# VHH binders against Putative methanesulfonate monooxygenase ferredoxin reductase subunit (msmD), part 3

Target 1, 366 residues: Putative methanesulfonate monooxygenase ferredoxin reductase subunit (msmD), of Methylosulfonomonas methylovora (q9x406)
Amino acid sequence: MTSLARADDLAAAPLARENCAVSVETKSGVFGFDCAPGETLLYAGLRHGLTLPHECATGTCGTCRARVMTGEVDVAWEEAPGAARFKRDKGDVLLCQTRAVGDCVLRVPAEVAAKPARHQIPAYRTGLMENIRRLTGDVISFEVALSAPMDFDAGQFVVVEAPGLEGARAYSMVNFTRSADRIELVVKRKPSGGFGDWLFGATAEGAKVKVFGPLGRATFHADEHKNLLMIAGGSGIAGMMSILASAAEADHFRTRKGYLFFGVRTLADGFYLQEFAQRVVEAQGNLEVTLALSHEDPAGADHPDHPGVKLASGMVHEVAGRAMAGRYDDLIAYVAGPPPMVDGALRTLITQGGLSPSAIRYDKFG

## First folded at step 4 (VHH)

Design p19 (from g11y with Y104F; framework vhh_8ghr_2)
Fold by ESMFold2-Fast, scan of step 4:
Structure p19 (fold): chain B 366 residues (1-366), chain A 122 residues (1-122)
Amino acid sequence: as target 1 above (366 residues)
Amino acid sequence: EVQLVESGGGLVQPGGSLRLSCAASGFTFSSYEYIGWVRRAPGKGEELVARISGSGGSTSYADSVKGRFTISADISKNTAYLQMNSLRVEDTAVYYCARYYWDFSGEGLDYWGQGTLVTVSS
């Protein structure tokens, strides 16, 4: 079980609670931070301003790999998919699944900064579950009213820990607001998924949850003045909605192009379609939205109920690759969804699109 | 045709108990459909006092009745119950059984019964 520390607990003086002193050896030097009881090493380092490598922050990707050099640690989820190729006998761990038992020394062979240049410093908050709504047969949206405002960048996510459920789950913010009093999140229900089942139950509305964030480096910044390619599968669309909202506030599509590819199984699985149609109108030809259907052949090239939303048959990353041929100029790509889709998109963008890895920003959700 | 039929209301003394029944027809209880008990007292708005999923496992209660009222469901009879214990004068209201829906239009209460009057008076 991965536990999130409460925000009010972390407001205590540094000596008011028993903490573990953690030292992390990086390519940028050695940094120190305190890890609270029950807190994971990734979250402890991040809230102290260290830009520790991470992607999913919940055990699936492996990017937060570190080596324990000295000291004892507890691994909350030893069978985490991200750790499948780790040298456990040599102390390899996922920082997002590892808690300090006492003082310890870690090695993270990456460039780590003491203060993020463009990212907000993550913090713990409590939240109340509100406005839970079903968007499709297996997609549900909800809002979390935060105990304290959160400043975040478009494309960022939080991890949420619900009462009675083991572990934290990652969800990208759908909205975009500086100093947000509430955040909007969306989840695709998986059969036998505990969190999805809990959301469809009577006890989720008004429930108190723990939130840690903002997290993620796949962020949109209008001042980069780039064309945008957005490829999303299922609930991966959440972060893209935030990016679209931020781009609209900055009037970004007056001078730049946007291309959004949203992968779903069938027409009935599509959501946010009215919002897409409206944003296409507002962008005056500079935003294209395509709904890619992996399990249904569309009757026509356009969505019958939502003018401005195009339809195509196929896997979303393949649809995007075909549509984007010759159109990769001055572009940053944002990719969000399950690992196989993200990996397929990355391959297409690098090999066929010729994009630098630095021009591709992605989130893999398990 | 969806129909909800309440029974079990009446006059009871403070500290007494009543059990309300809600017989549903025209739809099947499911994990995504809830039965709610809503009350309306003179001079007050509607209050959702208890809710139960069709699976019979998930329940919720208003703070005003928590610990005193118990909602339950018999899926085989497609019937929901509200056991009301330690009744107070302020529990006097018309009690409605309603279906709680969850779909693309949002969430809310749609199919309502006729209501049953509960009067708590000495």
Scores: ipSAE 0.000, ipTM 0.090, lowest interface PAE 24.6, mean pLDDT 81

Design q01 (from b02 with W100Y Y102W; framework vhh_7b2m_4)
Fold by ESMFold2-Fast, scan of step 4:
Structure q01 (fold): chain B 366 residues (1-366), chain A 118 residues (1-118)
Amino acid sequence: as target 1 above (366 residues)
Amino acid sequence: EVQLVESGGGLVQAGGSLRLSCAASGFTFSDYAVGWYRQAPGKQRVVVASITSGGSTKYSNSVKGRFTISRDNAKNTVYLQMNSLKPEDTAVYYCAAEGYDWGSYDYWGQGTQVTVSS
């Protein structure tokens, strides 16, 4: 049986270890923080306001790589894909999979800031599962009613721990509101996915979950006054919906252009289509939304049931590359999805679009 | 960096058998669902068979009972065993690896030609 590490466990476990003092050497200097029993080093550092490098926060990307200089640590998932090329004999670890056993010293080869004014500080919250809805045959939307409000930036995600399931899972917020008392998340059911199966099992409604966030650096800020390119594969569309909601609140598309490319297998796999059509109308010609179909040739250039949603055949990053030719001026690109899709999009944006890496914000999930 | 390489195609007489192989590299093969697709001259590309990371299989109605998809994660390879071949099975066969989330992106192989003579 899997025991879930929870916020309650950090406060009052009768045989818990004492908090561990952690020192982290970075390119920006040395910082200190406390790590609670059972807590990963990444989450401990982030909740103390340190901008530690991370992308997936769940073991797959390798961005939270650090070296243990002194002290003992426990690695929860030694075979994590992000750690495949690590020098483990020299102390290389993924901070999102590593827990302190005692006081330790880490080295992170990155610039790190403490308590930056524009960044929301991640924290643990509990939540209640509500409004679980099937959007397609294998896509489920749900809301989490939070124990305390969460301020977040559009494009950010949270990590969710469900009762009885091992491990934490990363999901981008679909909604956007200041001081959110609820967050909306969406998940695609994997063929062997425990979380998706749990959601279909009907015991999820009203269940208590643990949430850590907000997380992620691929954030939208309307005050940058840039044109937006959004390329999403799979659940990466969630963060793009949040960006669209934030842009609408700021009336961003009154003066700026937006281009959204959402990749799905077939027309029947498309969702949020009514919201896309509504956003296109509200933007009065300044927002284009294209559904890229990898497994189906559309009968026409426009969605038959949703005027304003364009259709194209092909992989989403290739569709975006063709459509965006000559349109990369004064633009920030947001890319979210599985690593191969993100890598394909990055290649297109840099080689064909001529975009600087600083103009590209991305998240790689699972 | 991601590559899928199909092999095993060729010319076969109606009623015969062929086994196609698709060798994968550059990604964590065991995490991906993998499908076989085919495209006949003048037709759209259609799914033939698929296998999930957990081993569950699905077949198009035109090949069910005749074709079998399988995978060997240790060899990063997926197979399509084709029995009782018909002239209508003549097509270029493609291997595709479907991403973790949707399959909104696919890694595609170069294709292998299967020709079934009457």
Scores: ipSAE 0.000, ipTM 0.155, lowest interface PAE 17.1, mean pLDDT 80

Design q02 (from b02 with A33Y; framework vhh_7b2m_4)
Fold by ESMFold2-Fast, scan of step 4:
Structure q02 (fold): chain B 366 residues (1-366), chain A 118 residues (1-118)
Amino acid sequence: as target 1 above (366 residues)
Amino acid sequence: EVQLVESGGGLVQAGGSLRLSCAASGFTFSDYYVGWYRQAPGKQRVVVASITSGGSTKYSNSVKGRFTISRDNAKNTVYLQMNSLKPEDTAVYYCAAEGWDYGSYDYWGQGTQVTVSS
């Protein structure tokens, strides 16, 4: 009957509830914005064009830490892992988990811009769940048909709120198109994730969801004319697919090189393999794709069913490190996966690759 | 090398209790999220409870207040205490461990049957 998205639409109806005025003190000055009923302070600030610090936007990291200086707030997820180090007695909160009860003043210990030059301003959209497909035993793909087109950069993500499920969940877009009327997302089933269970359930197809985005700064731009290194573990492959689609649209690999390393446990856990094989052919030697198997030794150097997809044994960041030795020139690295994997890749890229932090773009998923 | 083994399942009458155990070997158990899943005949597999490396817990609405998940990292074991059991709790229960390293590294047990009579 009443979905979460419909309930949110009703709560945001004119004159049903009042907006709260929020003032935020930053290293770059003081900014103001309105927070709608039921909206988190992070999303409210972001949709007003403020570049508030964030990484996961869903409670697992600590990047959106702020301090409540005055006013009352409600914390939606008090046990959020990103808040474990916070002093709540001093007003420390995660903006992605905090809702205003009334007007409030926040302090954000970071430089904040009001009009980002390169990124699209995030906004709320309603979506319809479509084309739910199981890719492996624990990996499922789905599309969301959007209520209004979303213009996003390759590598960006959205947060999705599903009917009957508490909290938002972050997913990178798999596709890339200008002014997208639908987005493709992929999820790996997690022990703590009700969303995965809902997707494997009977009621997800055709369901109405709330989508907020685009989010994220680990974005690809073909006009930078750089070689690309992509290191992905598990569902971190999603954003890399979007980057590959954008690169193909721009014919980027005609003159630039690309290297994709996709970490999976076993050969049977690999997915998107046909698309990888096709893109390798289209790039005419300028794109290399390697599937790194952490728990299985491959029988040969190439995937038996997908010529052009290389196989290697080991952890994905170690496989990438070995393959990339001497090949870091004129390169931007994209890394996506769980925090320990991303941290391992960052160490390799900085110490062995000599890459500056500005040449490394990453997303950590909880 | 890596193994999860469930035990403690069986037949119990409605209103009774069972304690499931999941013993892990071959990996650094303390670093992993661990969850209990169940699958009833003709239904989809669903999560019932999960626990982080630090001990934070999460429960599905259908079991909240009746089931308790806990872990003993020194013994590489996770437990599911099931109280006030109902016929609707009848299912195969699976233990799963998900590593933060590379997201692709999930370990599953073979499952243990729980049958609750009316």
Scores: ipSAE 0.000, ipTM 0.121, lowest interface PAE 20.0, mean pLDDT 81

Design q03 (from b02 with K58Y; framework vhh_7b2m_4)
Fold by ESMFold2-Fast, scan of step 4:
Structure q03 (fold): chain B 366 residues (1-366), chain A 118 residues (1-118)
Amino acid sequence: as target 1 above (366 residues)
Amino acid sequence: EVQLVESGGGLVQAGGSLRLSCAASGFTFSDYAVGWYRQAPGKQRVVVASITSGGSTYYSNSVKGRFTISRDNAKNTVYLQMNSLKPEDTAVYYCAAEGWDYGSYDYWGQGTQVTVSS
């Protein structure tokens, strides 16, 4: 019943004591960068401005797959779910889980470019944990006061490394502010989950954490002048809050439509409901918010305590698919949540909605 | 390998009782919310009951008061006690372990048939 550490994680190869030179062969040519001691190859490449493929940046999705052509590497999480289909004997690795032991040559099967804007190049910052508060029985909000301002786009996330906990954890920003001195993050507490347990501990408030970001490509830009569909399950709502904040700042819903579907198990599991109700009022009919209940039949069509928030029964992607029939014109869809939920939403949007992949932006966390 | 194996289904007369079991392996069971779903012929799969990692329970209106969900973390098992069964309860019953967050439904069993005769 007790969670046990993986034996291969405990037997990992020694980390480099000095910077390693990394060469990466891509469809767009060959790029070079330095990898610091203890740093993963994905983060090293990203902070040098390379648009290396990634989604979760924490081992579950497989998008950062690369091949080690020469050199030795240390894989921090050999059982990572994203690596299940890899040809390990041929050097396949997840860049988000791989650290250099010495100089190495990688092959990335994708087109890679340098980022055009320096402000959005991911970087390491230290942060202080502040304003840790419970939103529901198991949902925790917290802020990180950053050592240096971070410029990010609505919908982006960071990875956080907490003292005493192995590995980085991905969290989308809830707020939206250019050159942010603080970021707001939200997490669903998991029994024996490490980070969630640490957040309830006496040492979390005021603790120093390491933050890497901004990350993610599922970004909102008001100047695209598109209608918005947002489908979120559980903590995936975080990025949607940032999108809503950015849209409000740009007065986007004055001329465009928005549709938000937030999946929770029961009415009691809903959060940010007062903010949703307020944004619906501010959008004057151009924003619809639906709370989809997978494990409870709603007593009525509207939330009893939050006028303007609609209620529906079912899985969030199914609720969204039914509600959105005939409403996919001039639309970009944003989807965020665990891989199975995102996959269900993608299936609905492509097969039932007829959306092209280019009109769908998503983040998988897990 | 992750597995959920349902058992305890069968044919029962209206007013009778059945106890379904779902045995889990290959993951840290105590960290997961687990639910029972059912699908009748020609209908969508719907939730019947669920139990969170913390022990909180949910029941659909159609089974409330008749069904009881429980879990035994030491045995990695979830139970569904079904009392006062009705012909309308006839369906294939599925066990699902939801991941660390809402909507993941990471693991599904193969289902067990429950048939209630009138």
Scores: ipSAE 0.000, ipTM 0.221, lowest interface PAE 14.1, mean pLDDT 81

Design q04 (from b02 with S50T K58Y; framework vhh_7b2m_4)
Fold by ESMFold2-Fast, scan of step 4:
Structure q04 (fold): chain B 366 residues (1-366), chain A 118 residues (1-118)
Amino acid sequence: as target 1 above (366 residues)
Amino acid sequence: EVQLVESGGGLVQAGGSLRLSCAASGFTFSDYAVGWYRQAPGKQRVVVATITSGGSTYYSNSVKGRFTISRDNAKNTVYLQMNSLKPEDTAVYYCAAEGWDYGSYDYWGQGTQVTVSS
């Protein structure tokens, strides 16, 4: 290891004008792929069928950490939170933020498979923004009509690039449909977020966007025959809606239990409540949905307009912990939301629930 | 600019009491759930107690019955009353105002040291 990229070399590197050959050294062997101009190394590897480690795919988590062994790269977001503790002088980068300038060699400290069975290979699609609706004062639902159908697993997400905005933003699919011609996404407006401001503006409807996916490992498979625990904060509910739709299609709750905890600030901030109530009825006692209110005490145990939806006061991971005590049998847990909520939930699931990491599937957004 | 500033930490004998305060500024404090977290040497940061804007409280099993969390929205301050302190309570205590989804920020203080002598 005599040719390591330096942070200054990475920052100064220009974008490639043609495809670059990339070699990646993994615990599973060496793989090769091409990286297109302006494309991040993570997306390039993923679309070639490599199961490169990733979680957020947008710079916040650090799971796509790799080392540039030789060659020059350009880092799109040097200050990315996921890279805060990296050895940048040794060539450590986030693959989701790194573009090739020329041919390069990477090292990924993980087991990686090439085109494993049943793997849905991520691909680029263009899309048109449609049916933009406000669900609450700061939550917007929208659909993207895709240029080509996308197969995905319930719980997966895409990254979306909006015109005029730098970088990609990750959104879990709300719907579940095989060979989807359109996907439904939901976002809570971020005070400092350019995408949220654009989406709440007048020019988003009908805009052409770039979509890359499907992505993510927090996927539901009915043939695992497990009980489901779902803990979601705010817009993290998106993937849980997809899981519920897939579970309903498979009649999963006929024989298995489901527990969904959805955290919002107040009763007025709750959304998808009618769908939750309907899913609870259809599951005939095998699905429980609780809306956790962090900033309001509910007047009763049940939602006034949706009796099948239970109400509780507190932070969602703590509400879930109290309700789930003694109820962790034969279960896979899905957790989605901001990092502190996810970290709190993981702590509870491991310490109180005794769950192994293999039984916990999560997405961190923020 | 968002700030959370902890105070009230220090050295105390086992069986003693301390009251921690966390002063918040730069955001609408009354709209946020706030909590106390602690990190002992060589361990990960864990939740101690939280309080919602509506006043509902949670306590970890290790402190239930000994610690009381409260808030004063007029002063943008959250408190942790710590009674019957044990050497195992020795940690850096952090104040946090927690967001709920990707549009929210977590606000963390710099921490205050609590040391309980045996």
Scores: ipSAE 0.000, ipTM 0.126, lowest interface PAE 19.0, mean pLDDT 81

Design q05 (from b02 with S56Y; framework vhh_7b2m_4)
Fold by ESMFold2-Fast, scan of step 4:
Structure q05 (fold): chain B 366 residues (1-366), chain A 118 residues (1-118)
Amino acid sequence: as target 1 above (366 residues)
Amino acid sequence: EVQLVESGGGLVQAGGSLRLSCAASGFTFSDYAVGWYRQAPGKQRVVVASITSGGYTKYSNSVKGRFTISRDNAKNTVYLQMNSLKPEDTAVYYCAAEGWDYGSYDYWGQGTQVTVSS
């Protein structure tokens, strides 16, 4: 999950009050779509069924880079980290941070499909905040009851706009249900974090939010018949819970192996431990779960209250590397967490594991 | 403005002791894990010791039994007591406040030089 603080845009150029016609040049041809007032170009293109490149969809990664060929645009977050190496003088922008001021022409240097069959087309929904629960001292779970069902793939995320807070924040779904009438999300509280502070406050329950999704391409599909390696740091565990739920529904671990490594600082920072222990039992030896403690040495090899959950000392990607030696056959790796952890895991998986980049699916939190 | 300011470094003879301090300002110090790192000339920066918001401590094998990390949340300060110093402990020592999520560091100090003579 990604949560961001944005600078106020007090001097912004006037946004369009009517829909703007957008044309996008891609390696697969030219596509057209309408962009609504106040909407970013990425979300506009995605909801029209275009498979525009994206990862974080909130300004930190740079994957939604495009070039404005003609027309005027407004960039909502000029200092976005994902734009640090852009050629702004040549019209380079992040589509997730860019709004149309009038009709415009974009260039996206990627293959893009239009309305592919059986793909989850992102859409706006309104939602109601429900079942807000504290899981640890700084981790809170909540559900959003959706105005219309959302079909999504395990590992996908949504962006949420909360009342009174500027900008969208990305959160991976924790649950997995086809045609979901509600989604479960989890957030770790940040110092001076607006969304987290709002959730820990008295007014979030029953509040109306705006949700856009599903988003993300780090998705699990049981019909690929692969062994699964899951490496998660902190709030990165959210998407892994969805993957585990989908795998359980498909009885995936009846014939395939799964390995989950969940990094936390101390034993007290662990959550979802009962769910992990239950999943391990249900998988009958085909799922291993390890809680990696970076700031505490465990007293034993197994969690004292959840014997099916193993304990190890160290950074989660290093723990995973040691445990997985010789066990990288026929698998897809899923990695989610802060950029330093994800980068460390990618290095280990490629150099030690010999995995192709195409066998590694990841999400970085900004 | 967020700041971490290290102090207490200097020159000491082998077998001696130093106490480093890291004073924090501009954030809710008690919510952060804090680590001490060191970097010797031509070497990579490595972790020495860390302490969580809950007071759990962890030490690298090279300093375990010789160094003690502690924190005083009322003073927004973390300490590193270094005993039985060796020439191999010579390095610039950095204080880092670990981010609110796993494996990230939001804030770093400028460092304080520790030199141990043989």
Scores: ipSAE 0.000, ipTM 0.302, lowest interface PAE 12.0, mean pLDDT 82

Design q07 (from b02 with G103E; framework vhh_7b2m_4)
Fold by ESMFold2-Fast, scan of step 4:
Structure q07 (fold): chain B 366 residues (1-366), chain A 118 residues (1-118)
Amino acid sequence: as target 1 above (366 residues)
Amino acid sequence: EVQLVESGGGLVQAGGSLRLSCAASGFTFSDYAVGWYRQAPGKQRVVVASITSGGSTKYSNSVKGRFTISRDNAKNTVYLQMNSLKPEDTAVYYCAAEGWDYESYDYWGQGTQVTVSS
């Protein structure tokens, strides 16, 4: 990951004092919504039920690209990596980094729907930070007690705004429950990450945060009756935990197969291992979990402290490709991790696995 | 643009030594952790040794005590000193520069062949 993959707003601009009327021209027609003071155009459109294109929702991917046709806007993070190939002189912007200064007209070159089937409408909530715990030397889990319950689909994420920090940060939910009063999130600490430093500052527990969500379209639905392939690196495991919890509630692995590959550097860097072992037992042979060690040779094929968790040496996407040879039938693949790993996995799934792009759901994090 | 160029591979007899070098260009080398990987014919690619931006080192169990990884940030170069070589060390050796996340490999070299004869 690059140090430029941030959602920090380093240049504050004047914000609108009242709601702005926004019109968006899409391939599916013209839609209208209002944008509140200080709100980004992406979040404003999403909370009105429009399926505006997005992936990271925090400036790094470029999927929420749009063109400003008329009106004035403020771009919070002009150097955002997702905007590197934009024609800014023609009005190209990232909706997740753009705030309305007045009424405006946008063009989004995609099909957009209002309240499609299976769509959860994102909303703002406040939350209280609780149960901040270190899982490894550089991995921290925390919970947010929500001001109002959130209905979400397994695999979805939220964006969190911490007091004193500019911009929003995206985190996939680790838990899954209907009408969640509380969400569990996990983050890997980075040296330049203000949010990680804030979590260590002792003022984070009990702090009030702003939460927007649920977000993301890479969702699990047990009624699709598919086998599941899950490939995760680092904090990408978060969404996979939510998928496993949802699958368990639906007794999905009673009749379907699951394969999870979790990449870590060494055995000591593994986490959630007890939960993986328990899930494997409950699935009665229909769930396989492999911990892929990129920087250590395992002494045996099984984790010494967690029977049912398999060990393999290598990069997680290469381990998964080898193990899955001939086993791609009737499945949906979920991939989450750093861009190079995700890109490698996508290539393997499409070329070796013969999977349709529609059968592959992924998240990249910077 | 971004390049990692390995050198120093070759044919050596069992018990011999080789020193591999990996020269980096096109990125801020000192910010990256760097690893040496190897891949034998018909096998998957596995890690051999790694060194963090701060200089901390880790080794796979198969090479501990025989191989030493080091870096020279002023020359944008990482080294792998290989001693007491065995036929099972025969592989293509790759240099990889990894970003801050522990799983990714942002940049890979083209590889250098090491052959150890009995």
Scores: ipSAE 0.000, ipTM 0.132, lowest interface PAE 19.0, mean pLDDT 81

Design q09 (from b02 with G99Y; framework vhh_7b2m_4)
Fold by ESMFold2-Fast, scan of step 4:
Structure q09 (fold): chain B 366 residues (1-366), chain A 118 residues (1-118)
Amino acid sequence: as target 1 above (366 residues)
Amino acid sequence: EVQLVESGGGLVQAGGSLRLSCAASGFTFSDYAVGWYRQAPGKQRVVVASITSGGSTKYSNSVKGRFTISRDNAKNTVYLQMNSLKPEDTAVYYCAAEYWDYGSYDYWGQGTQVTVSS
């Protein structure tokens, strides 16, 4: 009756495992973790405490590149920009876009640590959208009330998954608290941005979102006792606000210098200006904030409505390079914004500033 | 107002079948994952089966091959077809809805009693 028993087995076919066993071959050795159905391999590894390489965590940068050695996987976004030069026929994938459909073995060409000190382990939380506010014609801030507190480092981001939209989107936290029951995020509208379009619509207030984090390695730690250079373009300012809040809490600018350069197109595109002015006052001369206008010449050296905020004409990385000449000693640089701006800033910091790559922390968004 | 209302529970002989229904109102049902949980007397509430917004299903080991979860988005309803019932299936059965199926349910029904006599 082997044929009847086999037919019954096929009729009652076993469902996929609740969790898939994943093995990762790295330069630091082999690590194992479980991946839930529908979970990306990057998020599964990160929530188990593995420091898997990542930058955007949403398909854009390519840093989470890995190779599938054995096993079957599902790639949610095969055309992701970060995967443009991948050898798909050899199993190259982006871990942030790849889900396990069974047990698998991956290879990651990087050093990986398990549960390192000073690292907050990412986790999933549900969030409630609250306090959605338009800051400019194309910039909106919003808060997410979290289902459980999140402990994060200043400069970190989360990925947010919104109702009816495919994929997760990365946003740096604007606020800073050690055990946050809510996070503040900011987004700038892009011509093809589904999340931005949803958020600029009337239905986002009170909506439930899925949040994964904290993520990112461009983190501020006051105990490093360094001077800070912050270069931000557009919504890249979000993480810098978190860094400023953390620095203020630690009274960091009592003994250290800070320099923030925020690039916008015109004076009307500037936001957080009152917050900048307040931070400059609190730092008692040790924090300088400059708004760099790429498409408008300022009428004066200072913002007319916000004393303490300086104005300069030019691309933010060029403005920063000129202002920072001879001032790179004992400094960590934080850079956040669209790839062309970040690449320009990195070039300036390395070639003109003489900074080592280890003294530069950056996030590329978009 | 969000509501999940369970129905279809009752008393059944061992080896029998029941179909539980969970009717949803006050939210966009098609966007939610839905699960069935049960709680037996003196025990903790445990997952029985779940279905994602896209229709993917999961089952606990104790009910695999006997229970089938399904959904009808046009009717805002999820079903649990229970076959080959055993006395150990006796419990209050709860319907729960989650915006994503990551184990943190946002909305719960009041429960429906299932009693399986030997």
Scores: ipSAE 0.000, ipTM 0.135, lowest interface PAE 19.5, mean pLDDT 81

